# VH-VL binders against Sex-regulated protein janus-B (janB): the designs that were tried, part 10

Target 1, 140 residues: Sex-regulated protein janus-B (janB), of Drosophila pseudoobscura pseudoobscura (Fruit fly) (p54365)
Amino acid sequence: MKILNCFSLIGQCAKPILRTYTSPAADLLKLPRVDIKEGKLRYLLLSVYIHGETKHARTVVRGWNTDSHDDIYYKNVRAMEKLGLCTKCLGGGKMDNDESARKIKIHGSCKTFGAANHHKTKEILLSSSKYKNFNITVKK
Below, E stands for the ipSAE of ESMFold2; O stands for the ipSAE of OpenDDE; V2 stands for 0.75 times the mean of E and O plus 0.25 times the DockQ between their complexes.

## First folded at step 4 (VH-VL)

Design c41 (from c08a with heavy chain T97A Y101W F107M Y109V, light chain K35N; framework fv_concizumab; at its last look DockQ between E and O 0.40; V2 from the best seeds 0.00; counts 0 for: pae E 11.4 > 2)
Fold by ESMFold2-Fast, scan of step 4:
Structure c41 (fold): chain C 140 residues (1-140), chain A 120 residues (1-120), chain B 112 residues (1-112)
Amino acid sequence: as target 1 above (140 residues)
Amino acid sequence: EVQLVESGGGLVKPGGSLRLSCAASGFTFSDYAMSWVRQTPEKRLEWVATISSGGSYTYFPDSVQGRFTISRDNAKNSLYLQMNSLRAEDTAVYYCARDEWGDYEGMDVWGQGTTVTVSS
Amino acid sequence: DIVMTQTPLSLSVTPGQPASISCKSSQSLLDSDGNTYLNWYLQKPGQSPQLLIYEVSNRFSGVPDRFSGSGSGTDFTLKISRVEAEDVGVYYCMQGTHFPYTFGGGTKVEIK
């Protein structure tokens, strides 16, 4: 939902007073698409865009060793706001990232945001240099 | 038929070490996380360790963290638990268990157990 | 750590009568993925624990339909509609929502 990110922040998202030394457009281009830990993870598929500009957005994957999906969402929102960026959640799930075996399993859902398009998540992972040769499976 | 067979239990003195083994058969071992669960003489069940399907990461409760190491050899269908600095409270029957992640988030098949007694 | 509390400690049942076991957790077992990872295990005398019920209410393969699980949040129940001789043993609940995995203290079911 377009308004979910701003509503979830109890007001407005990505207000102009929180910025890096570079422009939001430059920060968005530098933003890594994949940021996942090794482990049994909760993950979110997120859309990141410039405050007040919804024409272009980047889809990113965040999989972390957190206790809940909401932790990933709010940590990303706080980090993005410092760059002048807004976050919208596209859904989530779980991920088992076993790096030395080059094996990732993606499955499940997120109660708050619904299930992500896990096949889209797999495509993003395979497009990265680190995970391009991994055996990535999606449970149906 | 899925089968897990533990070995390596015995009597050891406090401060000693012991290595447990578990031989798996009847399933694709490399597809499953594996766990060790112990049962005290008072019949309490305590999770001891879990290792990922590929062996890249492990989990332990605070009570054994730094003293116990879990490892696996997928080519040999074998799971291991290295126990160091053993204490009287480590006395238990140790079970090897297949750990389903996704559907159960827990153990669905258990071995017969191997007894560890830590006593002077 | 999540503390799992089982009641009663023991239960003596006349064959054919129902039995009910309670399991309570110190915090909600509802994962942020929408699932509740509460399992029930049975340990028959001289045997290893065996999985009976997973994710609150799903019977594991081969488990008779006289066993049923229910509950949500922090309160869970295992029911046996008509206890039979082979149901004797110690029943344990377990949570898999967060590490460390934790077990209830067990409920011993005996025939009168």
Scores: ipSAE 0.725, ipTM 0.852, lowest interface PAE 1.0, mean pLDDT 89
Fold by ESMFold2, look of step 5:
Order: structure tokens, then sequence, then C-alpha cells
Structure c41 (fold): chain C 140 residues (1-140), chain A 120 residues (1-120), chain B 112 residues (1-112)
């Protein structure tokens, strides 16, 4: 007398899938706006969005102590593709991040993607809780 | 006028220690990274250390890593190089230099140098 | 570490004549930002080094226009269009693209 409930069986199968799956929109909102290391960095300004949904893009700053801007780009593209997200590079530069002095100097460019709008990068940094009280300068 | 004046050089035995100082004036010291560069008796130039403008990040070549410490006091406009476990190969004239990481990646203003001789 | 090789080791130049110094790096000095951080320094007799040229071809403040730099990748050249007595000393190239910063071995320029 064990009749499998059609609704109960469907619910059980759907629940494990729903627990392990998150939407690209939720993943986009959870992306940190700023992810930079301390010290002398190369950085990129990236627009991240759901493919075909550029009106709702999120602009993020990514900086890493690496030999190449391309390393930063491909690392981020791969990570975003795993989340179902598209990435457009808005340019790059260099950043001297001295967190103990609460100072950041933003300058330079990226050969592949050109110079980022460094003033936009400064705006994003100052909007973050970690960097809101930093002295942030933009150099030519 | 930008000016850097080194002091603290001298004669020291192998294994000994020495502390170099550099007094800076004529610019906003706390805005700049600073470096030490040494010149061997054979006239070769070797970069020795760099410290960030706030003092939190330091960089060294393998030849001095773990033996030398760089520090700064931005309130006193002063840069320091602590040299421990000195070797004969550390014999050189040591220059304090203003280091620009961004615009041209290197030292633009150099001091007069202070001589360190390591011998028994 | 990037090895910087200068040639010649020594130059003896008649005043008013041009001079040329070569600097070669063991790998490309092209940074991912599209710039090449190759500097030239002059150490006059009894003095500390002074910056002449930065980023391959840019003259530092106060440097006469008879000094010019050129090159790309691994091959770089400093030229003096008309050597004067005040130009004597040892010239060094330096790369700033990667840590550790490294210098060439120097080129001594003398007047005949």
Amino acid sequence: as target 1 above (140 residues)
Amino acid sequence: EVQLVESGGGLVKPGGSLRLSCAASGFTFSDYAMSWVRQTPEKRLEWVATISSGGSYTYFPDSVQGRFTISRDNAKNSLYLQMNSLRAEDTAVYYCARDEWGDYEGMDVWGQGTTVTVSS
Amino acid sequence: DIVMTQTPLSLSVTPGQPASISCKSSQSLLDSDGNTYLNWYLQKPGQSPQLLIYEVSNRFSGVPDRFSGSGSGTDFTLKISRVEAEDVGVYYCMQGTHFPYTFGGGTKVEIK
C-alpha cells in the first residue's frame, strides 16, 4: 500500500537540484565590486553581465600581483564563465596599494585593453567599505 | 631641491651588522617609494631594497633576502637599511634613491652614497 | 633575473662626434601595460648616477636633447649626437619592468 506521491517524488528530485544551483543574476549580485591584493599590482576594470543583458552590467575592479594583465583577464573570464556570466574589459592599469598607510596610487595602462578610466576605479574603491577612508590618487 | 643624504657607512668585520640612514628633503617623502642601490668596487650597480611609501611592503633580491631589512620613518623623512650577517661581497658604496614604481619604474634622485667595507 | 648586457665596455670619442651605446636584455622588457621600462643613467667622475632617459626614449628633466634613446623588446640604444667634455663618465642601462631591477655592466665614455 505504498503509493508514491507524484508531487512528493517531483519535490524530492527538484529540491537537491535547487540547493546546488544558483541563478546567474544572484551570482552577479554577489560578486565583490573590488578584489585587489596589496602592493604593486596590475589591475583591470571589468564589466560583468548576464550574456545579452548588458543594461544590468556590474563594473568591478580586479588587481593582482602578476606579470601580466592578460593573466588577470583570463582568470576572471574563466571564473565568470563558470557562473554563466560574460565579461568585457574596460581597460587596465597599475595600482600601488599600501593598505597600512591607507594610500592607493592608480596609474598606467594595459597594452591589450588600453587605459581604464582611473577616476571610475577610484570611485568604485571609495564606495567599498575597505577602501572608503583611503587617500586615493590618480596619476597620468 | 630634492636632496638625499646617506650616513652610517664604515668598516665592519664579516658577520657583523651596520645600519645605514638616509635623510630626505625637498619633496613629500611619504608619497614616494624608496630604494637602496649599491655600487661594488668593480663599479657594478646592484639594486638592494625597495620599500613602499607607507612602509608596509618591502622587496629584496635573493642576495640579501633575510639579512637586510629596510624601514622608513615618514615623520622624520628618514629611510633606513639594517644590514646583518655582512659578507665581503657586501662591500660597496650604498646609495639611497627615490623610487618611482609607476611612471618610469626606477630611481630618479640618488644621494651621494655611503661606503661600507666588510673585511677582517 | 634579467641579464642586461652593454656594448662596448669602453668608448674613446673625438669631441663633437656621435657616440652610440648598446644594451641587450636576456628577455623582453615589454610590460603588459604596453610600455618598456628601460632607463639610462650617467655616472660622471666622482658623482652618483643620474637619470638621463626613462622608458626607452624619454629625456629626464634637464637632459640635453643631444641624448636620445631607442629600441624595443630586447635591443636598446643610447645615442649622443655630439659628444661634449661634460658627457664623460660611465653609462648604465637598467630595466624596471620586473623585479629584481637589474643594471647593465656599464660603458665608459672618454674623450680622445
Scores: ipSAE 0.006, ipTM 0.581, lowest interface PAE 11.4, mean pLDDT 84
Fold by OpenDDE, look of step 5:
Structure c41 (fold): chain C 140 residues (1-140), chain A 120 residues (1-120), chain B 112 residues (1-112)
Amino acid sequence: as target 1 above (140 residues)
Amino acid sequence: EVQLVESGGGLVKPGGSLRLSCAASGFTFSDYAMSWVRQTPEKRLEWVATISSGGSYTYFPDSVQGRFTISRDNAKNSLYLQMNSLRAEDTAVYYCARDEWGDYEGMDVWGQGTTVTVSS
Amino acid sequence: DIVMTQTPLSLSVTPGQPASISCKSSQSLLDSDGNTYLNWYLQKPGQSPQLLIYEVSNRFSGVPDRFSGSGSGTDFTLKISRVEAEDVGVYYCMQGTHFPYTFGGGTKVEIK
C-alpha cells in the first residue's frame, strides 16, 4: 500500500484585491455549486472559501471536457481569485454525463489531487435543480 | 444471450449514400455507449464512430467527419450509421460494437458485420 | 493520429509452446490520471474480433489464463504461455487513450 502522500497543494489565497462593489461573501453565495458539461468529463470537487473563514466554505463540482484535471483546477483558481475567494481541491475523478438519458456515471481518481468523495459529488449534483432527477451511479 | 446484428450493407457508387443498422439484444442497450468499427479488405481495423448511451455526444475520426452520422433509438434497441459521400476507401466490413466507458475503455461485444462495397 | 506498430506480422507456433506479440505506440498511452487504455483483440478465422485484454493487463471475462498482457508508455506485449489450436487468428492491439482510437496492423498466429 504505497500511501501516495497527496501533498495538499496549499490553496494560494490571493490577498483580496479590494474590488469595491461586491463583497467576497456575496460572490461566494452566488457561485454555482454545479458546473458540469455533457460527455466524457474530468471533474474536481472544490472547496471555495473566504480567507480566514473556512467554516463557511462552499463545496462545488466542476466537470469539463478536458485532458487534464489541472486545467480545471487552475481555471477555477483564477476565477475565484478575481472574486477574492480561496480554492482548495478535495480530489477528482471522471464523469460520464448523458443529459438526454439523464444518466451520470462517476468514477476514477485524479493523479494530482487524489480521488474525490464520489458520493459527496453525487449528493451535490442531486441537490441541483438540473440534475435532481438524474440516475447517478458511483463506480469504484 | 448478448447479441449485436448488423444490416444494410451493399454495393454503392462513389458519392452515394448508405444507412447501416445494428439490432441489440440480451442487455440493457440504453446503458452502453456504442461504436462502429470497420475492417478494410486488407484486414486493417479502423474506428469509425462512437455514440454515448443516451446519444448526447458523438465522436468521429477526421476520415469520416462531416460525411458520417451515428445515431441510436434506445426504444428499439437500435444503432445506426448514416454514410454519405461514400468513397472507395470506405469499402469494408462494418461492425457494431458495445463500447464500455467507466471501468475500462473497450469494445466487449461485436456483431458479425455487414459488408459495404463502394465501386464504380 | 497515434500509430500502433505490431511485430511480428505473422507467427507460426508449435502447440504447447509460448508466443509473444509486441505492440508499440508512436506516443505514450499514459493519460494525465495515470491510466493506460490499451486493449488486445483476437479475430479467429471467419469470426468478428473479440476482446482479450483491456487496460494493458486485465483479462476479459472467459479469456483463459494462458493469455497475459503487459507494458507501459509506448511498449506493450501480449503473451500466450501455451498456444492451443483455438488460439489461431489475427491479434490486434488498440489504443483508446487518444482520439482517434487506432489499431495495430495485426499479427497472424498459426499452428505448425
Scores: ipSAE 0.129, ipTM 0.746, lowest interface PAE 3.6, mean pLDDT 89
ESMFold2 (binder alone), look of step 5: mean pLDDT 93; pTM 0.948

Design c42 (from c08a with heavy chain A33G T97A D99E E100D G106Y; framework fv_concizumab)
Fold by ESMFold2-Fast, scan of step 4:
Structure c42 (fold): chain C 140 residues (1-140), chain A 120 residues (1-120), chain B 112 residues (1-112)
Amino acid sequence: as target 1 above (140 residues)
Amino acid sequence: EVQLVESGGGLVKPGGSLRLSCAASGFTFSDYGMSWVRQTPEKRLEWVATISSGGSYTYFPDSVQGRFTISRDNAKNSLYLQMNSLRAEDTAVYYCAREDYGDYEYFDYWGQGTTVTVSS
Amino acid sequence: DIVMTQTPLSLSVTPGQPASISCKSSQSLLDSDGKTYLNWYLQKPGQSPQLLIYEVSNRFSGVPDRFSGSGSGTDFTLKISRVEAEDVGVYYCMQGTHFPYTFGGGTKVEIK
């Protein structure tokens, strides 16, 4: 298993070695807020921001059919670093996304990052075009 | 009280098909994920299939993937298992079981079972 | 697939005596959510399996306090503090942490 450095309250950010082809601000604005799969998922609530700038951080939801929360975090950190962006994990949990029934159940915790604010996750999902009319239940 | 009643088992030749049914009562069926678990003649338990509460996703072990399909009809409080291309190793008692897919990974209530025998 | 190994295969116990059943998994059952999805079921003669213990140590509704579960990682134990005649049957452990879900081979408990 891979252990990620999660003790820092600042988050994880690689300093840009080279200029990106697109500005970090433009990349941040283009970033999808919701990226979740269908199924029994592990999920993380993540803050994505520009190194040295905290005013316009974006909170995003990532829920995937992975074996570990660490996998979601690692893949997001790697993708964000390529754009000159930093990632801070706000916690995680589990999600059951039953799309044809338009039902999402959010619950649980993450051993590494703690429980996300599931009500905030619900608000983000409901703000998206795809999930705005779903019945979203938060348990615990 | 929670009740699950299976039906549809029987004797079938290798390569044949059977459709099992499970009638649920005593709870809000559409709130729960459902599963099929079988017990071999040697008394070993094997998970066979899981379906979400709304029916939009399913999971199977490799041993039945592509041969079995699980479905549900929430309006009728019914769960189904369509078994195709049956093999001798599919001989078992098939149980319908309730699973809380969102919180817990366990089967809290089981039906009485229906026997499937695959032989020539 | 995760292999679940139960010991012993069977045990014969005098009424009122304790019984202990071991369940070992081929890899850790600790999920990244911090929970361990190890469950115990009892199948009484002629009956369907019934849930006894879920998530290592939680007794299911109506299960007497003489039943207790413990363990972590790959090693789990079900204990019956004072075996009664109604406790006769086959006990199965099950893991729900990884797909596919897998069960132990069972431990038969009989009265001496």
Scores: ipSAE 0.679, ipTM 0.840, lowest interface PAE 1.0, mean pLDDT 89

Design c43 (from c08a with heavy chain A33S T50Y; framework fv_concizumab; at its last look DockQ between E and O 0.55; V2 from the best seeds 0.00; counts 0 for: pae E 7.8 > 2)
Fold by ESMFold2, look of step 5:
Structure c43 (fold): chain C 140 residues (1-140), chain A 120 residues (1-120), chain B 112 residues (1-112)
Amino acid sequence: as target 1 above (140 residues)
Amino acid sequence: EVQLVESGGGLVKPGGSLRLSCAASGFTFSDYSMSWVRQTPEKRLEWVAYISSGGSYTYFPDSVQGRFTISRDNAKNSLYLQMNSLRAEDTAVYYCTRDEYGDYEGFDYWGQGTTVTVSS
Amino acid sequence: DIVMTQTPLSLSVTPGQPASISCKSSQSLLDSDGKTYLNWYLQKPGQSPQLLIYEVSNRFSGVPDRFSGSGSGTDFTLKISRVEAEDVGVYYCMQGTHFPYTFGGGTKVEIK
């Protein structure tokens, strides 16, 4: 059973030691739902939540032009840990993001994390202001 | 019938510039990413440039980065490669290729090629 | 960049006999999506390359059954069960797993 990054408890440190002026809940709300590069990229569908609290998780899309889905995962895990947030990968795939043509093609899978629900990814993209009017297709 | 026809090759001196063109037909050009692949006199194949279907994203390997630019005109079904600061090592046959991403992860259709010779 | 090494450099085969071409990569071609993006191309004399095999073992449209691909990780093989006159040319492997995409040095197949 993998329970990575879920066991950090919020609020265990004294205020002067933490030196933070934002809360994990505020940081989670400000988290961009979509952060993807243009071009040929790999992507992950991630669930982000306050450690020990999954009821208000946010599902986000992260895409990067790299050879490795693992690079995307660990980059995001590190960023979220600094904010007191846990990250769980819901799967991955590939994406061809052509912003000038307003087209995105979603396909494939991730060996480590399995295939994402690409239709969920499409739904999230279409709900964003930047990608609302894109022609987004899902392939096998 | 997919056709890709390159033109613009020729003899050029080191440090010079040359612009290659590729005329596409037989498919909806604006729906496809495109690439240039070159074949050296030693018969080695090298991926040289990529452009997304809308033209907003491009990629170049380190060997040509900063010297080559790629562009397209979807209204004219045309792909271009601008080559600047040419070197002897750029001597090759240059192929216009359709860059299928997804099912094939590679170059499914190739033009006939145009020859670029860089010599003093 | 991933180095793709083909052997042999050239191959002379009598018509109707099998041929086998090896392609080895400097790094695993197993993608983080679980697939292996290794393609084979044939360049016939005086022609441009044409796609033959994609994703290790899948024949491109119109490619005869006598062509087959196999392999995994870093070691790959193209086999022609019975070489015909129209099969002469230079065969290239290519990897599409890692950017930049790279090609092998080629294997010339001749008939005598």
Scores: ipSAE 0.064, ipTM 0.678, lowest interface PAE 6.4, mean pLDDT 86
Fold by OpenDDE, look of step 6:
Structure c43 (fold): chain C 140 residues (1-140), chain A 120 residues (1-120), chain B 112 residues (1-112)
Amino acid sequence: as target 1 above (140 residues)
Amino acid sequence: EVQLVESGGGLVKPGGSLRLSCAASGFTFSDYSMSWVRQTPEKRLEWVAYISSGGSYTYFPDSVQGRFTISRDNAKNSLYLQMNSLRAEDTAVYYCTRDEYGDYEGFDYWGQGTTVTVSS
Amino acid sequence: DIVMTQTPLSLSVTPGQPASISCKSSQSLLDSDGKTYLNWYLQKPGQSPQLLIYEVSNRFSGVPDRFSGSGSGTDFTLKISRVEAEDVGVYYCMQGTHFPYTFGGGTKVEIK
């Protein structure tokens, strides 16, 4: 009598990965207001919001080592879309960020989106814990 | 008046090392990015290195990448170029240059240069 | 790397006559923001290079109005309306739009 060991395939109940549906509102609040690199940067000032809720928009600064402002825009739009968030560009420019010197220079414009309010960009940078003690200059 | 004074040039063998210095005066040195530009014996100009105002970031052409290091001491108003693994093709007059502070990409003031000769 | 080609290699000019130097880039020097970082330098005999023109057409401080820069994309020109004896030297174009920064081969200007 060959005892057929019924290997009970214990169905590993794949615990449903509770995708914690972070509400778009919770994701908007968790978004860093400042994400800039060190060096010679292009930057955008972006308004991020929930569709239909433009009054609660979060203004963010994005500054990267790139040859195009469009690269910054499309990468951020795609990232925000994954969170169920909408993005509007408020303009852009250039930024020289020297972290060791604690100096930031903001200048220039974006051909596609126009010039950002550089003073508003400065205010957002200074509101961050990382850049609050930086000397930030705005050139015309 | 803006002044840039290079020093440390000389004769060196292939594979040798040399350190150039530049003393800056007549402006707030810590507010400006700086570069080194060399001029070959054939009078060609070649950009060699860039350093930010605080020294946080640097750029190099492929011709010197991994062999040259640019640094600065803002307290001493000094710029440096450490050159390692020197080659005959590195023979040039080396100029310390001030980069304009962000309205245009280029060199607004130049030193008198220091001569580096790499020969066997 | 962007190749900068200057023409002519040498120019001999009678004092008071105009001069023109061409600089061509292997790629467009117009960046995505509509800026063109083309500069012109003069190296006088026994001296270091000096900035003449920045961003195609802007005269640097102290540069005489007889110097003018023009061009767009890949084709640039430096003009001297009336050459003077003090204008003798080697002229270089330089692009600052892309790393690595690159220079033209130079144009020697002499007086006849």
Scores: ipSAE 0.541, ipTM 0.840, lowest interface PAE 1.5, mean pLDDT 92
Fold by ESMFold2-Fast, scan of step 4:
Structure c43 (fold): chain C 140 residues (1-140), chain A 120 residues (1-120), chain B 112 residues (1-112)
Amino acid sequence: as target 1 above (140 residues)
Amino acid sequence: EVQLVESGGGLVKPGGSLRLSCAASGFTFSDYSMSWVRQTPEKRLEWVAYISSGGSYTYFPDSVQGRFTISRDNAKNSLYLQMNSLRAEDTAVYYCTRDEYGDYEGFDYWGQGTTVTVSS
Amino acid sequence: DIVMTQTPLSLSVTPGQPASISCKSSQSLLDSDGKTYLNWYLQKPGQSPQLLIYEVSNRFSGVPDRFSGSGSGTDFTLKISRVEAEDVGVYYCMQGTHFPYTFGGGTKVEIK
């Protein structure tokens, strides 16, 4: 919106917190690249990185049964904040994940962040153990 | 041409069950998600069930959740709706529909319908 | 659930005159993907509903160009530039943006 519009094309970082747990670097390495539901999904392609250090960013796929891409974005921002990590959105789209048929269809765009590179999303899915043998189709 | 033909409708008492069938032809059935849409005697249209192209997931509105189940047999080009615990408000003409995701959220082809009457 | 309100309930139209049908949703139908999933269906007497228009303004295959759709957000209109005898029936709007899919109550179009 205007004054209450919190959407940005720029990266969003968690404020530093005092931790006694695992380090942000260890958390980034353990972060799943793929976290998607079964169903008709909205999805985002996200870059996750350590505050002040962008060279070792990790690209992840997140897809949910939500009414808005913004819900996925802010849920991920809050989850990453707990790990001391920052999130930048690389775009989004829609996904039909039909797991027993081993079929995924990827298409579309996101009004706030633009269309993701769906071919990169496909590569990430195929790199995971769960989805490596799925038939993944990318449409306009 | 795309054709959808429903069957299985009839008269049933409240609390009873019916199983509707839909025979599809003229397209690759396994590439499309499918839905059932009903039309009440008052001519209201209500979506009642959705199934994915491969059958892995289904969606229902709250009004039928837990009472209706949708299934498909892609080898036979057939769609089914199992209706349990039927109520008077389930009285309607039930249409088998082809549901497309992405290009439009909705129904591009409809069958002729099969009538379900729930009364004592 | 999203409530879809159609006006008028019925229209009696002289052949060759235009007709206009309104559809209002209780909530915006603009999806976060930038598309608006608002469809129009026609049910001719004794027939099943058939798709006329999808995504607000796109005519489905075989639909004559005298039919046009417009609108955004919560307010949508279907127009028939010159009504013909074969256009008689009940017109329904439908939203596919929010779960569950919901339909308008219908607008009956008949010839004077």
Scores: ipSAE 0.708, ipTM 0.849, lowest interface PAE 1.0, mean pLDDT 89
ESMFold2 (binder alone), look of step 5: mean pLDDT 93; pTM 0.950
OpenDDE, look of step 5: ipSAE 0.536; ipTM 0.841
ESMFold2, look of step 6: ipSAE 0.023; ipTM 0.636
ESMFold2 (binder alone), look of step 6: mean pLDDT 92; pTM 0.949

Design c44 (from c08a with heavy chain A33H T50S, light chain F99W; framework fv_concizumab)
Fold by ESMFold2-Fast, scan of step 4:
Formats: sequence, structure tokens, C-alpha cells
Structure c44 (fold): chain C 140 residues (1-140), chain A 120 residues (1-120), chain B 112 residues (1-112)
Amino acid sequence: as target 1 above (140 residues)
Amino acid sequence: EVQLVESGGGLVKPGGSLRLSCAASGFTFSDYHMSWVRQTPEKRLEWVASISSGGSYTYFPDSVQGRFTISRDNAKNSLYLQMNSLRAEDTAVYYCTRDEYGDYEGFDYWGQGTTVTVSS
Amino acid sequence: DIVMTQTPLSLSVTPGQPASISCKSSQSLLDSDGKTYLNWYLQKPGQSPQLLIYEVSNRFSGVPDRFSGSGSGTDFTLKISRVEAEDVGVYYCMQGTHWPYTFGGGTKVEIK
């Protein structure tokens, strides 16, 4: 059985918890594009934006060793909520991040959100200082 | 043709150590995760250890965590299992296996096995 | 850890007759990627285990079409349409959806 998560299709915005340090615009600008663990990961390609302001959305990669893609999505939503930011999922997949070997393999899909554009994910990883010299393979 | 050949098994006393080796051939060793799976005298199969294709991360079940170490040498197409603080329950045939990620999520080729006996 | 329960423990089959082996998991094996990582292995006498079926129903290279796998969620079945002498051995199911990987207890298939 497959079930669609209603929040994945339209984007999710949450009221920020008492924020005093920075504006949402400043937080969005400083948001890391890549936040992935080492290991065999489930990952999501996410659009992060300010409520009502989709023009300056950032596309970010989040990959963690969790049981479900939904866990990554909700963990990100909660983190973004603290910054006054909204999240929309662009799809997911799986990732093998072997950091000392400088090798990343990207493949697969997500039953809730569909497959991410893995070539876009590769582009984002290569744009980061940490992963720019990695051998990144998209399987397919 | 894929081949995995284990060595290093033997008889050891409780608390002792053994180092198992596996020689791989017939495929690009550095492209695959590798694992060790053991079979008890009662014929139960138990996953023991896994290592990533480049060797930068490893996984263990709780039963061997802290006692066993898995490593690999991609230049020599070799996989190793260092077993310390051995217990009677570690008595088993140890198989070197090739581990698929994303396709099978499991062990598609197995070696012939090497026997480890822990007794006094 | 996911508990994998196989039934029966053993079965004796007349040559040419069908055989069926059941495997039940303590929780769903449907991964959030949409795949179900359930494999079947055969260990022939004196040999190492060999992969027969992966992702519930896909035959591995060289596996005869008399072997078929089916199931979903927590309930899985391996069927042999007509058992041959070379099919004697112990059959194991294995899940790869949840860490750590776990195996069923095995089902021994013998010829009468």
C-alpha cells in the first residue's frame, strides 16, 4: 500500500517559535544547501522559502540515516519552522556517501514524494566546498 | 566470474582473537559494499559486519559491536574481519559476501566460508 | 530487530510435486522508496548460501522459472512448482529494509 502525504504536494509553512536573532530572509540566505550524513542514506531534494515569497526559494539537499523519507521531511520542516521558513519537497531517493573515498552514489525514489531530479542533486553537491571534488554518480 | 575466498579460521579460546581474510576476484571490488555473514552450528544465519565500498564507514549488530572490526584494502582486493574478545556464541562458519545497495539490499555472492570455533 | 518467522521448519516432497514456504516479518518490509527488500536464499548440502530471489519476486541470474516469490507487507511465500532433486537444501528468507539485516530460521526441503 502507498499513501500520499498531503503536505508534500503544496508545501508546508509553520509559525516560527519565538525568533529574535535574525530575519527569515537572512536565515534563508545563510541556510546550508547541503546537509547530509556519511553512510547509506535516504535523501530529499527540498525547496525552502519564506511564506508568500517563493521568488527567492533555495533548493537544498538533506540526507540522513533514517527509516523513512517522511522522517527527513518532518525533521526539516521542524528545523525550518524555527527559522520562520516553509518547506516543499521536490522528490527523494537514496544516497551512498563514502566521504574518505570522496565517492557518492545517488539513485532511487520516494513513494511519498516521487523521485528527485538526481542530476540536480549532483549539481548542488558539487557546488558545495565539501563535496566539489567528489566522484558523484547518478545510477540510471 | 565472481569469486570470494576466505581464510584465517581456526580454534581459539574464549577471550582470544582471530583475523579473517577474504580475497575477491571477478568484479570491480572498489564498487561494492562488502559484508561478513556467519552461520551458527544450529544453522542460523547472522549478519556480522559491513563496510562501504571506499572503506570510510562500517556497520555492526549489537552482538559484536566493540569487539569486531571490519576493514578492506581495495588495492589488494581484500576484506578483513578482526575478531577480539571471542565468546562461545561466536562459533560459526564465517562467509565473505558481496553486498548490493539499492538493487538487492542483500548478499548476492558468498564465499566458501571459514570455520571459527571458540572453546576451551 | 525485525523478526523473520519461516514455516514449516522442514518438508518432505515427492519429486515433481509443488512445495511452498512461508516467511512472516514482525513489521512491514515496504521501504519508503517504494520497494520491498525481501530475498530468498538456498543452501544446498555442503555449499554456501546462494541468492534465489530478490525484492520479493525477481529471480536472480540463472535461477529456474519453477521458483517464484510473492507477497507484500509482512507475509511472503516462496513456491517451487515441481521440486527436483537439485532443489534439496535449506531455504532462508532475509529482509534488507530495516537495519540490521535479519534472516528467517530456515526451511529444510527433502525428497521422499
Scores: ipSAE 0.689, ipTM 0.846, lowest interface PAE 1.1, mean pLDDT 89

